# Designs tried in a protein design chat: VHH binders against p49116. Part 270

Target 1, 238 residues: p49116
Amino acid sequence: EGPLLSDTHVTFKLTMPSPMPEYLNVHYICESASRLLFLSMHWARSIPAFQALGQDCNTSLVRACWNELFTLGLAQCAQVMSLSTILAAIVNHLQNSIQEDKLSGDRIKQVMEHIWKLQEFCNSMAKLDIDGYEYAYLKAIVLFSPDHPGLTSTSQIEKFQEKAQMELQDYVQKTYSEDTYRLARILVRLPALRLMSSNITEELFFTGLIGNVSIDSIIPYILKMETAEYNGQITGAS
Key: E = the ipSAE of ESMFold2; O = the ipSAE of OpenDDE; V2 = 0.75 times the mean of E and O plus 0.25 times the DockQ between their complexes.

## First folded at step 16 (VHH)

Design B31 (framework vhh_brivekimig_d4; at its last look DockQ between E and O 0.85; V2 from the best seeds 0.82)
Fold by ESMFold2-Fast, scan of step 16:
Structure B31 (fold): chain B 238 residues (1-238), chain A 121 residues (1-121)
Amino acid sequence: as target 1 above (238 residues)
Amino acid sequence: EVQLVESGGGVVQPGGSLRLSCAASGFTFSRYDMSWVRQAPGKGPEWVSSITGRGDVTLYADSVKGRFTISRDNSKNTLYLQMNSLRPEDTALYYCVKGGYLPWKKTFDLSSQGTLVTVSS
């Protein structure tokens, strides 16, 4: 009955590490990415429809789609993150590794192709000038994907996805009434997210995690952690 | 007001086991994630493990995963660390810390006494 997302779910404010170093390093990149991952997971866990699916479904769903949510977050926060600068630094490091024969040529090519796909996706979203409301519903469409293997409650997940699609359609048709095909242009960008390797994303952005914890381990922790400390450090709430 | 008292440390041989305890007071224990942090002689603090406020999810540093088990008893306001298959590199002062795992948190409130664990033959 009510809308799937409230105004609080449209708000997506990334707090970056300060200050940005003169030369980008693994620690800065990992901290920036970790802040975005935590923001994305806290965004998801705050949605009443998501909460209604239950803990086991929540964990399975997010483990299946975290890379898609993270990539949408990278695109949405590209300017505040200076993402182009981060990706350029990674590319430069990889090119130097080729010259110094420090990494397998085949592996470097895979990682470079992933970076190019990521840049292409972010540039596409920027050219479409996707707004905050559109990003919120695109994230909801990705989150409520009923087609991942091993999911339970797939009919309920599908209904939430359909609700997200309908609310996005209503928004776009009302806000961008002159652009009849805007929704189609936005939605055809989503399949590219499924083709991106979560393993390569983890290698690029999360290598510097304290204690070398895996994303698979950190996800259920973020979904169940007490929020007081996180809110105190990120939002100023205690 | 917040007080944390660690205990259970000692001297053990490699392959041995120890169980650390942390008695918490001055705050609503069950509403906070808790962590164990260690500091080896001459080194900075190293995060070891965290547990959610309800005790339903745990995280471990890769260096201790499969050997250490973090747990809590909210009725007793007590945090535990079961350490098995101890190695010389586990030798450190072990601290109980209010708060969970945050990858960008670079400092810990190590105002408590800590408990010394020495692994030697």
Scores: ipSAE 0.827, ipTM 0.928, lowest interface PAE 0.7, mean pLDDT 90
Fold by OpenDDE, look of step 17:
Structure B31 (fold): chain B 238 residues (1-238), chain A 121 residues (1-121)
Amino acid sequence: as target 1 above (238 residues)
Amino acid sequence: EVQLVESGGGVVQPGGSLRLSCAASGFTFSRYDMSWVRQAPGKGPEWVSSITGRGDVTLYADSVKGRFTISRDNSKNTLYLQMNSLRPEDTALYYCVKGGYLPWKKTFDLSSQGTLVTVSS
């Protein structure tokens, strides 16, 4: 069998909305996040192994791990997105909600902790100076996780995950031969993704989606939408 | 030139049903996602539903979920919207739009005439 990922899967370029507003509003944040989500999902569906799992399994798999994929995407695109600025804006918006007594004290704590975890994770990834190949393999490892409830073809998913891990190992050994513990340092970051709430992520980044649709509902659509049309839409070409 | 022609609108009582159609021409219909958008009097455009080019996946606004069904016949270059359990708040001019769902999209190309749906007792 050929490699799980090719060089085409390493490219992960996010195009931000233009122009950037003077003050980041909910709309800008949502659009930015949505573009990242779409990019992440299209990345996934471009993987031959992912396609081989079938539509139902693919959808279930992405529904289970979209938050982790999205978070890895945030880390990878943190500079382009000005993630720190986005997060600060989100906090400011939350403060307004707090003043309006729309959230319980416990909920506020949960949301703030989640934001802290996101920032910490992205900072940790930046400190490790993760490159495009490493991100691609990490996303693959996260994508092909067999331990989510309700998945079919778990043995095949596991095989793909192992393949991703092996390819990552080979890459790190080849590229960073003098850093014998780099692989371990990278992989040990993955558990942090499982501690993040998908619901809170959705609330923070995807408030104001047109039609008030859920990420769960959008995922099947993103996976099956026409790619050419998506690219045209992102560039502003109708 | 892209042409979209909506039909099937009319006056219906609350709880009633209508089926809208959109005849498309001027482009390869099956290669594009399609959407329905509506505009109520005095309000801005509202996305209603989208369907993939192959017709295998649909998406609905929460306001119409469970009541409306979007479908397409690529052999006829036609888009459909089955509307059941209609409510007064569904009263609007309905437009067929070339293109799929974008979470952030608030502006639509409404160059077509649309079809008027009026729900009133």
Scores: ipSAE 0.889, ipTM 0.947, lowest interface PAE 0.5, mean pLDDT 93
Fold by ESMFold2, look of step 17:
Structure B31 (fold): chain B 238 residues (1-238), chain A 121 residues (1-121)
Amino acid sequence: as target 1 above (238 residues)
Amino acid sequence: EVQLVESGGGVVQPGGSLRLSCAASGFTFSRYDMSWVRQAPGKGPEWVSSITGRGDVTLYADSVKGRFTISRDNSKNTLYLQMNSLRPEDTALYYCVKGGYLPWKKTFDLSSQGTLVTVSS
């Protein structure tokens, strides 16, 4: 009972490493991306409907959709994190890898195509002026996707997705009552998220994770870590 | 005042085993994730493993995964690290740290004494 998301789930404030260096390195990019990943997963774990699904379902669901949530986060926070500058730095590092013969030509082509798709997605979202409420509902729609393989409780997940869709519809019609087609314009952008490769996202943004851990192994930890520890590391509070 | 006291280190041959312990006091132990961090001679700190406050999820650096097991006993305020199949590269001063894994956090509070593990032929 009650709304799927409350006003507290609209807050999505990314804190970047400070100060931003003039010339970006792998470590700055990885730290920035990791902060967004943790923010996105703490956002998801705070949702009562998500909590109700149980630990195994939560882990499976996030493992299946983390890249879509991360990509939505990149679009939402593109200006705060200076995403265009980060992507340019990544392209420069790729060109150095060509000079040092560290990547195959086929892999470089795949990675550059992925960067282009990411830039196009972020640009399309910026042109639509997607607001924080809309982003929150879009993230909920991709989080509660019942069509991923291996999920249990798919009927419940589908119910939650329908609820997210209804709440988005109500919000858009109330807030943008003069724009009849806004909801449709927003929703047609979502299929592009399924074209993003989680493998390539890890290569682009998560090189240099402390301990050389995989995102797949970190997910169960983030979902169960103490919130006080995370909040203290972000704000500097105890 | 937070206090962390490590023990169980020693000299062991490659392939051997050791179990480290960390006695914690001055805070509500079960409400904090905990970590092991090691520092080899002349090198910076290296995160080894973390465990959630309830003890239900563990995470390991790739270099120790499958060989080390982190655990905790919240009734005794004690953190453990079981180290098997030890290698010379595991030689380091091992520290118990209040706090969990954050991939961007490269500094650790290593003000405790630590416990020395030496793996040599």
Scores: ipSAE 0.732, ipTM 0.894, lowest interface PAE 1.1, mean pLDDT 89
ESMFold2 (binder alone), look of step 17: mean pLDDT 84; pTM 0.845

Design B32 (framework vhh_brivekimig_d4)
Fold by ESMFold2-Fast, scan of step 16:
Formats: sequence, structure tokens, C-alpha cells
Structure B32 (fold): chain B 238 residues (1-238), chain A 121 residues (1-121)
Amino acid sequence: as target 1 above (238 residues)
Amino acid sequence: EVQLVESGGGVVQPGGSLRLSCAASGFTFSRYDMSWVRQAPGKGPEWVSSITGAGDVTLYADSVKGRFTISRDNSKNTLYLQMNSLRPEDTALYYCVKGGYLPWKKTFDLSSQGTLVTVSS
């Protein structure tokens, strides 16, 4: 019966690996992306409504939408990550692969189109000057998507999504009262997230994972891991 | 002070099985994810498996998936690794480590004794 999100769900602060190497490599990119993924999953698991759905539903839901959450996180943290520099390094690697004939031209085209879509999405969000409250509610709308195949609690998920939409509308109307169409401009950006391939995202950002584990395997682990050790690692606190 | 004592290692033939144990003390065992890490002769440490504090979710390196099973008994402060279908490349000193899987964690506390596993004909 309370609000879906509290002020604590607005805070979303990524701690990057330090120092940044002179030349970006797959390990630095993977560590940066992994930190964002873990932050995004810990954000989701902190929501009481999400917890109330239960472990099996939580896992299925996040497995379905992790790429959308990750992409919103990339847009929100683009400056902190120096995302443009990371994408430039990936493009440079792909251009070298063309020269060395290590990848097919069709595969390189698919990956370059994915990078272009990602860059376009991040630029559109930057132009709209999306604030922390708006990002929190957009992530909630994406998280509580009832239309993924295989979900069981779809009516309850839909109610949480509608609650997220209503609370976002209330926020935007109060904070940006002069801009009647701001909410519409924000919401029409969301369909682009579903055009992003999760397999290409995994290949670009997560191939350097320790033990060669998959994102599918990591998700249920992140959702149930003990928070004390994770908090100590990301904040430097004991 | 955190104390971890590994046991259960030995010499087995390829295809054999071993069960490793780790007795933990000095901390609230159930509040920490735990991991198994191994170090083969002449090589650096390799993460093998992790289990959540409650024991409800596990994670495995691709090299051991389907052959090894990590488990824990929080009432006994003990971590286990059941190793089946052992291969010569599984030969290593095995350590239990306080803490779970974190992709950005670059080092492991291998200050415990470890337990030696040798797979040979």
C-alpha cells in the first residue's frame, strides 16, 4: 500500500575500476560492465514489491529483462563509465578483426548496428536530461514487464508496472509542470530497449568473466548473494 | 580470527570421486558466501565454485560444471565440495575461501593449509 519506490531507490552510484588503464582491454571492460550489472541487480532486489514476488519469479523476471536494465544503466552511468571511450575501443577491436579476417563481415555488421543503437539510445536519454527519479521509474517499468514468456505471476507484475507508471506520471507532473509532453517523450524511448540483442551485449561486455560463467547463471546468484561482502567491495567499507 | 581448515584430499584414479570438507570458525558462517579455489602446480589460483550464505544458490566454473557439487551445513559451520568424474587436470591444492563470486575480485586469501588432490593412473 505504500509507494513502489522510496528515495533510496533513486540513488544509483557506480564505482569504476581504478585506475583506468592507458589502453582499454577486455578485462577492464568486463569488470566495469560486471560492476554495473551487480549494481542493477542489487537495485532490483532491494525493491519490496520485487521481493514479494518470490525467488522463482524474481529470477525469471530478471533473466527476461537484464539487458534492458543493463542498457538503462549504461545510459544513466555513461559519464561515470566514459562509455563513449569504451565503445570506441570496441569499435577499434572490431576494425582490427576485419583487417585480420577473424570475423565474418555479416557478424561485424550486426555488432556495429548494435553499438549504433546503443549510442543512439544513450544520446536520446542525454538530450531529454533524464533525472535520477525518472531513471528509477523507467527501470521499474522495465523490471515489472508482465509480457515475457514463461512468467507465472503476470497479473501482480502488471499491477506493479502500472503503479510504476502512475508514480512516474505524478513525479513528472509535479517536477516538470511546464512541459506537458515530457512523459510521452520519455516513454516512447523504452521500445528501443527490446531491439537490443542480449547475446550481442553478453559478447561485447561479458566474455572476460572469471570461470567462463554465463549471465543466465550469475543472475540467480546475484539475487541471493549476501549483501555485506558486496557492499564492502564497492564502498571500501569493512 | 577467521580460521578455515580443509580436508578430504587424496590420490585417486581418473574417473574417481573425492569429497572435500572445510571447517570454518571465527565468523558467522551463515552470513557469508563461500568459495572453493584451486591452484595447480606451476599455475595461478583458479576459482572453482561458490555458494550463497543460505545455501540456496550455487555457481560453477565451466571446467567443473556437471562434475562438482558445492554444498554447506550452516549448523556445523562446514563447506563441502563433492568431486565426481575426476580428471588429471583437476590435480591441485584446494582451498576454501570466505566470500562468494565477484568478477572484479582479483585476489583470494589462500592463507589456509589447503587439501591436496592428485588424479593419476
Scores: ipSAE 0.816, ipTM 0.923, lowest interface PAE 0.8, mean pLDDT 90

Design B33 (framework vhh_brivekimig_d4)
Fold by ESMFold2-Fast, scan of step 16:
Structure B33 (fold): chain B 238 residues (1-238), chain A 121 residues (1-121)
Amino acid sequence: as target 1 above (238 residues)
Amino acid sequence: EVQLVESGGGVVQPGGSLRLSCAASGFTFSRYDMSWVRQAPGKGPEWVSSITGGGDVTLYADSVKGRFTISRDNSKNTLYLQMNSLRPEDTALYYCVKGGYLPWKKTFDLSSQGTLVTVSS
């Protein structure tokens, strides 16, 4: 009966790979993205409401929304990741591939459109100056989406999503009382997350993992992995 | 002091099977994810499979998926790797490692003896 999220769920600290290479490479990008994905899932698994849904439902929810959670994480951690620099490097590589006729023009266009949508989303969140509490609740709204095909326990998921929406509204009204339309401006950003292809996200950020394991296989593993050594590596805490 | 003792390796023909075991001591086995890592002659270490502390989720490298099965018995502090449909490229020294799968973890504690698997026709 308490709040859906506690102050501990507002803290979202990404530990970047060290040392940073002189020039960005696929390994550094993949490692950075993997750390963000693991942090995002560790965040989700720490929510009591999420735990209460059970292993099968947890796995199904995250498989359905990992791209949305990951994109919100990219926006929240854009400065820490130097995301603009990463995306610029990817764009430069794609432009060189076009000139050398090494990739399909149609595929390159799809990937470029995805990058532009991602940049636009992150820029819009930055301009709105979304704070840590707002990001936590937006991630919760995305996580507790009852409308993905094949989900069970949809009534309980919907109740948690509604609780997330109500707590976000309460927070925004209390903290930004002078900005009557702030909540509406924030919420209209969310539909864009569902238009972004998880396959293209996987190709751009997880190329090194695709050759070894799939995101679908990694998800249930991350959600159940032990926290003792994991916390030390991901959050910098014991 | 963490101690891991691998066993069960041997020589087998292509298409054969082997079951590897790892006896763990010096830590609370059930509280840690465990992994199998192999090192082929002249190559660096390759992660093969991981299992969560409770044994409820497993993860496999694409090269072994569908052929290998990782399991554990927390009451015996023992990790297992059932290897079926073995191929010559599975020839390696196999190590049991404390800890699960992390995509950025490139270094493994291979201080244990390992167990040799040779697949030859």
Scores: ipSAE 0.706, ipTM 0.886, lowest interface PAE 1.4, mean pLDDT 88

Design B34 (framework vhh_brivekimig_d4; at its last look DockQ between E and O 0.72; V2 from the best seeds 0.78)
Fold by ESMFold2-Fast, scan of step 16:
Structure B34 (fold): chain B 238 residues (1-238), chain A 121 residues (1-121)
Amino acid sequence: as target 1 above (238 residues)
Amino acid sequence: EVQLVESGGGVVQPGGSLRLSCAASGFTFSRYDMSWVRQAPGKGPEWVSSITGHGDVTLYADSVKGRFTISRDNSKNTLYLQMNSLRPEDTALYYCVKGGYLPWKKTFDLSSQGTLVTVSS
């Protein structure tokens, strides 16, 4: 028993690469995105309910929803990341690739549509002024999604999703009591996350991963990695 | 004092196999992810593979995936790299490093001796 999320799960602090280069490059973008991905996965693995589902279920859930978690993280950390500047640099890179005959017109159209969807989503979250508690519960609702193909513990996952929804409702009704339909406006934004291609997200943000590893292969590694080195990189000693 | 001693390298023909070993001491081996990193002549270090502290998850560079297998024996404080279907481009000094895969970590502690793998006809 107890709440699904604790105050520790509301804290979501992204540490950006330093210093920011004068001209953004694929390595800086990839490192920034990787830091957010690792933060998102470590956030998920710290949830007791998530741990209770077991390793196989944990891996399957995160493989299914990492793009949704990552996109929520981009929206939440948009200011820290200077996301608009990163997206502009990606667009510039795409334009240079077209000029060099590296990409087809059909492919760039798909990628530009994805960037537009991402900008729309982040703008909608900014307009709603989503707070840290709301982001934590939206991530939990996305994480505990029972309807992905191949899941085995679907009843337990659904129970945790419903708990996340109930706790979000309680929080919003208490904190934003004057805004009667705020919860409905927030929840209706979530389906847009499933319209975004994880393959395009991987191409945009994770080109240049060391060893050219796939996100699908790195996910189970992040979920089981020893945390001492990672914590040292993002928090420092003491 | 952390000490890592690599062994098992040698000269093999293309298509051959080698098994590298790394004997670790000076730290609690089972509490650390471990990696193999290689450095070809005139090139910078290239990350090859990582394994979690308990040995339950592995990760491979695309260039070696399907050909190399990383493993560990925590009771012996030893890390292994089984290399199959070796290619001339696998020729390098191979290093065992304490620590796993972090995409933003570009530098590795290559203070150990390494073990030389040469793939030639």
Scores: ipSAE 0.828, ipTM 0.930, lowest interface PAE 0.7, mean pLDDT 90
Fold by OpenDDE, look of step 17:
Structure B34 (fold): chain B 238 residues (1-238), chain A 121 residues (1-121)
Amino acid sequence: as target 1 above (238 residues)
Amino acid sequence: EVQLVESGGGVVQPGGSLRLSCAASGFTFSRYDMSWVRQAPGKGPEWVSSITGHGDVTLYADSVKGRFTISRDNSKNTLYLQMNSLRPEDTALYYCVKGGYLPWKKTFDLSSQGTLVTVSS
């Protein structure tokens, strides 16, 4: 069998909404996040191994890991997105909610901790100077995780994950031969993704989705939408 | 030229049902996601539902979920909206739109005439 990923899967270019508003509002944040979500899911569906799992398994798999995939996308696109500015804006919006007593003290703490974890994770990835190939393989590893509840074809998923891991290892050994522990340093970051709440991520980035739809409901739609529609959406053309 | 012609609107009592149709021409129908959008009097356009090009996946606004069903017949270049359990708040001009769901999209190209749905006792 051929490689799990090709050079086409390394490209991961996010196009931000234009123009950028004077101050980042909920709408801008939601649109930016949505574009990233769409990009991430379309990346996934472009992988032949992913397609081979079938529609039901694909949908279940993405539903299980979309938060991790999205978070890796945030880290990878942090500069283009001005993620620190986005997160600051989110915090400011939350402050308004706090003043209005819309959130409990415990909930506020949870949300703030989540934001801290996101920022810390992205900063850690930036410090490691992760390149496009490494991100692609890391995304594949989290995508093809067999340990989520309710998945079918777990044996096949595991095989794909192992393949992603092996390809990453080969790449790192070839590209960063003098950095003996680079692979370990990269992989040890992945557990942090599992500690992040998908619900809180959805609340922070995807508040104000048109129609008040859930990420859970939109995932199968994104996976099956026409490519021409996706291209139009990413460019802002409607 | 893209043409969309809606039909099936009318007056119905609360709890009633209607089925809207949209005849599409001027483009390869099956290659495009389609949507329904409605505009109530004095309000802005509201996205209602979308369906993928092949018709295999549908998406609904929370306000209509469980009551409305979007479908399509690509052999007839026709889009449908089955509306059940209609409510007064569903009163609006309904438009067929070329294109799928956009999470951030608040403006729509409503160049067609639309079909009027009135729900009143």
Scores: ipSAE 0.884, ipTM 0.944, lowest interface PAE 0.5, mean pLDDT 93
Fold by ESMFold2, look of step 17:
Structure B34 (fold): chain B 238 residues (1-238), chain A 121 residues (1-121)
Amino acid sequence: as target 1 above (238 residues)
Amino acid sequence: EVQLVESGGGVVQPGGSLRLSCAASGFTFSRYDMSWVRQAPGKGPEWVSSITGHGDVTLYADSVKGRFTISRDNSKNTLYLQMNSLRPEDTALYYCVKGGYLPWKKTFDLSSQGTLVTVSS
């Protein structure tokens, strides 16, 4: 049987909105995050194993894991996105929301803790110098998680996850043969993803989507949209 | 040459219904996602709804969700918008647009005539 991922699944190039505004705002942050979300969903839909599961399973799987995939994407693209600058702008927006009495003090603490955990996760991934192959397999392990409630075809999903784990192990052992603990260090980062709140991620990055659509509603659309137009607009948008 | 011709607009009372149509030509209709965009007098364009090329998935702005239904007939190269429970704030020129939903897509080709929907008592 062939590999789970090909070289086309390792390439993960995020194109940022252009021009970058002098002062970051909700619209720039939302567009930047949306580009990453669409890139992540198109990455997932391009995987033959994912395609083999069928449309209903695909939608259920991505709805369950989209925040984990998005968070891995933030870590992978942190430099290209200038993520630390974006997070600083989000903090400033939250401070303005306090002044306008739009959020409770307890909610603000919860959101600030989430931002801190996100930055900590991204920093830990940067310290490990995770490469593109490792990110691709980590995303596959997260995507093919059979333990989410309500999934169908969980036996096949588990087999794909095991294949992703095996291929990551083979890659790390071959490429980093003198680093005995690298695989273990990488894998212990994954549980932190399950603790990230999709509700808070939507509030931070996706408030003000055109049409005020929810992420749950756009996922089935992204998975079935025509790719030619999307691919052309990535090239035309800088 | 891409051509999009909207029809089906009119004047209705609040709570009423209308069905808009858009005849498409000059491109392979089924290979493109399609959208409805509306523009109220003196306001900028507002995305309303999108549908995938094969018609299997739809997406709606929160302001119209549950009231509007987008559909397409690829054998007739025609896009539809069924509008129910119409409100005065739905009053606008409605345009058929080649292309789907993208959060960074804020400009639309509104060079067609559109079809006017007026909701008033």
Scores: ipSAE 0.728, ipTM 0.892, lowest interface PAE 1.1, mean pLDDT 88
ESMFold2 (binder alone), look of step 17: mean pLDDT 84; pTM 0.842

Design B35 (framework vhh_brivekimig_d4)
Fold by ESMFold2-Fast, scan of step 16:
Structure B35 (fold): chain B 238 residues (1-238), chain A 121 residues (1-121)
Amino acid sequence: as target 1 above (238 residues)
Amino acid sequence: EVQLVESGGGVVQPGGSLRLSCAASGFTFSRYDMSWVRQAPGKGPEWVSSITGSSDVTLYADSVKGRFTISRDNSKNTLYLQMNSLRPEDTALYYCVKGGYLPWKKTFDLSSQGTLVTVSS
């Protein structure tokens, strides 16, 4: 059977909002994050193996792993998004909230710890110089995770995850043949994704959607929406 | 020449119900996601609900979830919005829009006439 991912699945081009504001605001951050979320889910829905699992399983998988996919996307698109600038703006806002006594210290601590974990993850990926093929397979590995509670078809999901792992191994061994330990260094980064709270990610990046639509509700819609007329807005491809 | 004609609006008391319709022409209706957008007096447009071209999936703004139901009949090129448990804050001109929900899309093509919904007692 053919490869799990084609060259079209390696392409991951984020189209950022324009124009850039003079000062970062919640609207710009939410719009940028939403574009990345849509791009990530359109990427997942384009995989034939993912489609073969069926609509119910597709929705359950993405509901379980969207935060992991989103975080990998943040790392991959960090330069395009100016992610360091966005995180600095969020940190500054939190520090001002402490001085103004508007938020509890415990909540601020939880959010700051989340930001530090996110920064550490993105820095680790940058130091490893992860390429587009490696990101595509890492996203596939987290997408086809058979170990989330409540999933059906777990044997089929596990088969696709193993296929993603095998194809990543083949790619890394062929492309980075002199670096015997590269694959291991890449794979040990993945467990950190599960330590990050999806609720805190939603509050940090999707605050402009709170009260409008939830991430949980939008997932099945994105997976089935028509894409032809707006694909360029989502992927940056025509 | 895309044409959208909304109807079914009216004046109702709080807790009442209305069913809106949108007759579409000038494009292949079944190939496009469709949305309902409303504009309250003195406010900007607010997205309300979207439905995929296939009717397989619907999406609702949190403010209307559980009260409104979007549906479509592709054989009749018609989009519907069933509105139950109406509240004064639902008072608005309701528009049918070609295209689905995109969180970054804050402007909508509201060139159609719309249909007025007034919830008052």
Scores: ipSAE 0.698, ipTM 0.883, lowest interface PAE 1.3, mean pLDDT 88

Design B36 (framework vhh_brivekimig_d4)
Fold by ESMFold2-Fast, scan of step 16:
Structure B36 (fold): chain B 238 residues (1-238), chain A 121 residues (1-121)
Amino acid sequence: as target 1 above (238 residues)
Amino acid sequence: EVQLVESGGGVVQPGGSLRLSCAASGFTFSRYDMSWVRQAPGKGPEWVSSITGSADVTLYADSVKGRFTISRDNSKNTLYLQMNSLRPEDTALYYCVKGGYLPWKKTFDLSSQGTLVTVSS
């Protein structure tokens, strides 16, 4: 059987909204995040192994791991997104909410802790200088997670995850042969993704979704939408 | 030339039902996601619902979820919107548009005539 991922799966180019407004607002943040979410889901749907699992399994997997994929995408695209600027705008909004007594102090604490965990994760990935191949395999490892509650076909999912892990190991050992412990440093970053609340991610990045649709609702739509329209919008030819 | 012809609007009492239709021509209908968009008097356009080209998946604005059902018949190049439990705030011109749900889509082609839905006592 061939490799789990091809060179086409390493390409991960985020098209940002233009122009960037002078002052960031919830609509710009939501559009930026939505573009990344759509890119991440289109990346996943292009993998032959993922397609082979079938529609119901694909939807269940992505509903379980979208936050992990999204967070890896934030780290990978942090420079393109000016993520530090987006997070600063979110923090400013939260500080204003405290002043206006719109949110409980306990909720604000939870959200600030989430932002700090996200910043720490993105900084750790940047410091490790994770490359495009490594990001692709890390995304595959979290996508093919057999341990989420309610999943069927767990044996096949586990085999694809193991294949992703082995291909990552082979890549790192060949490409970074002088750094014996690089793979271990990369893999120990993954558990932090499970500590990130998907509900808080949705609140921070997706409150401006047109029609107030939930991420849970749009996931099966993104996985089955016609790609010609999506490609037309992101190529700048639309 | 893309042509979309909406029909099925009318005047109904609150709690009533209507079924809208959209006849599409000038493109390969089954290869495109389709949406319903409405424009209330004095307001901008509001996305209502989308359906994939294959009809496998549907998506609804929270304001209509559980009340409206989008469907399509690719053999007839026709898009439908079944509207139940209608409310005064559903009063609008309803347009079908070529294309699905994209959170960053800034404009809709509302060059068709639309179909008027009025919910009043």
Scores: ipSAE 0.820, ipTM 0.923, lowest interface PAE 0.8, mean pLDDT 90

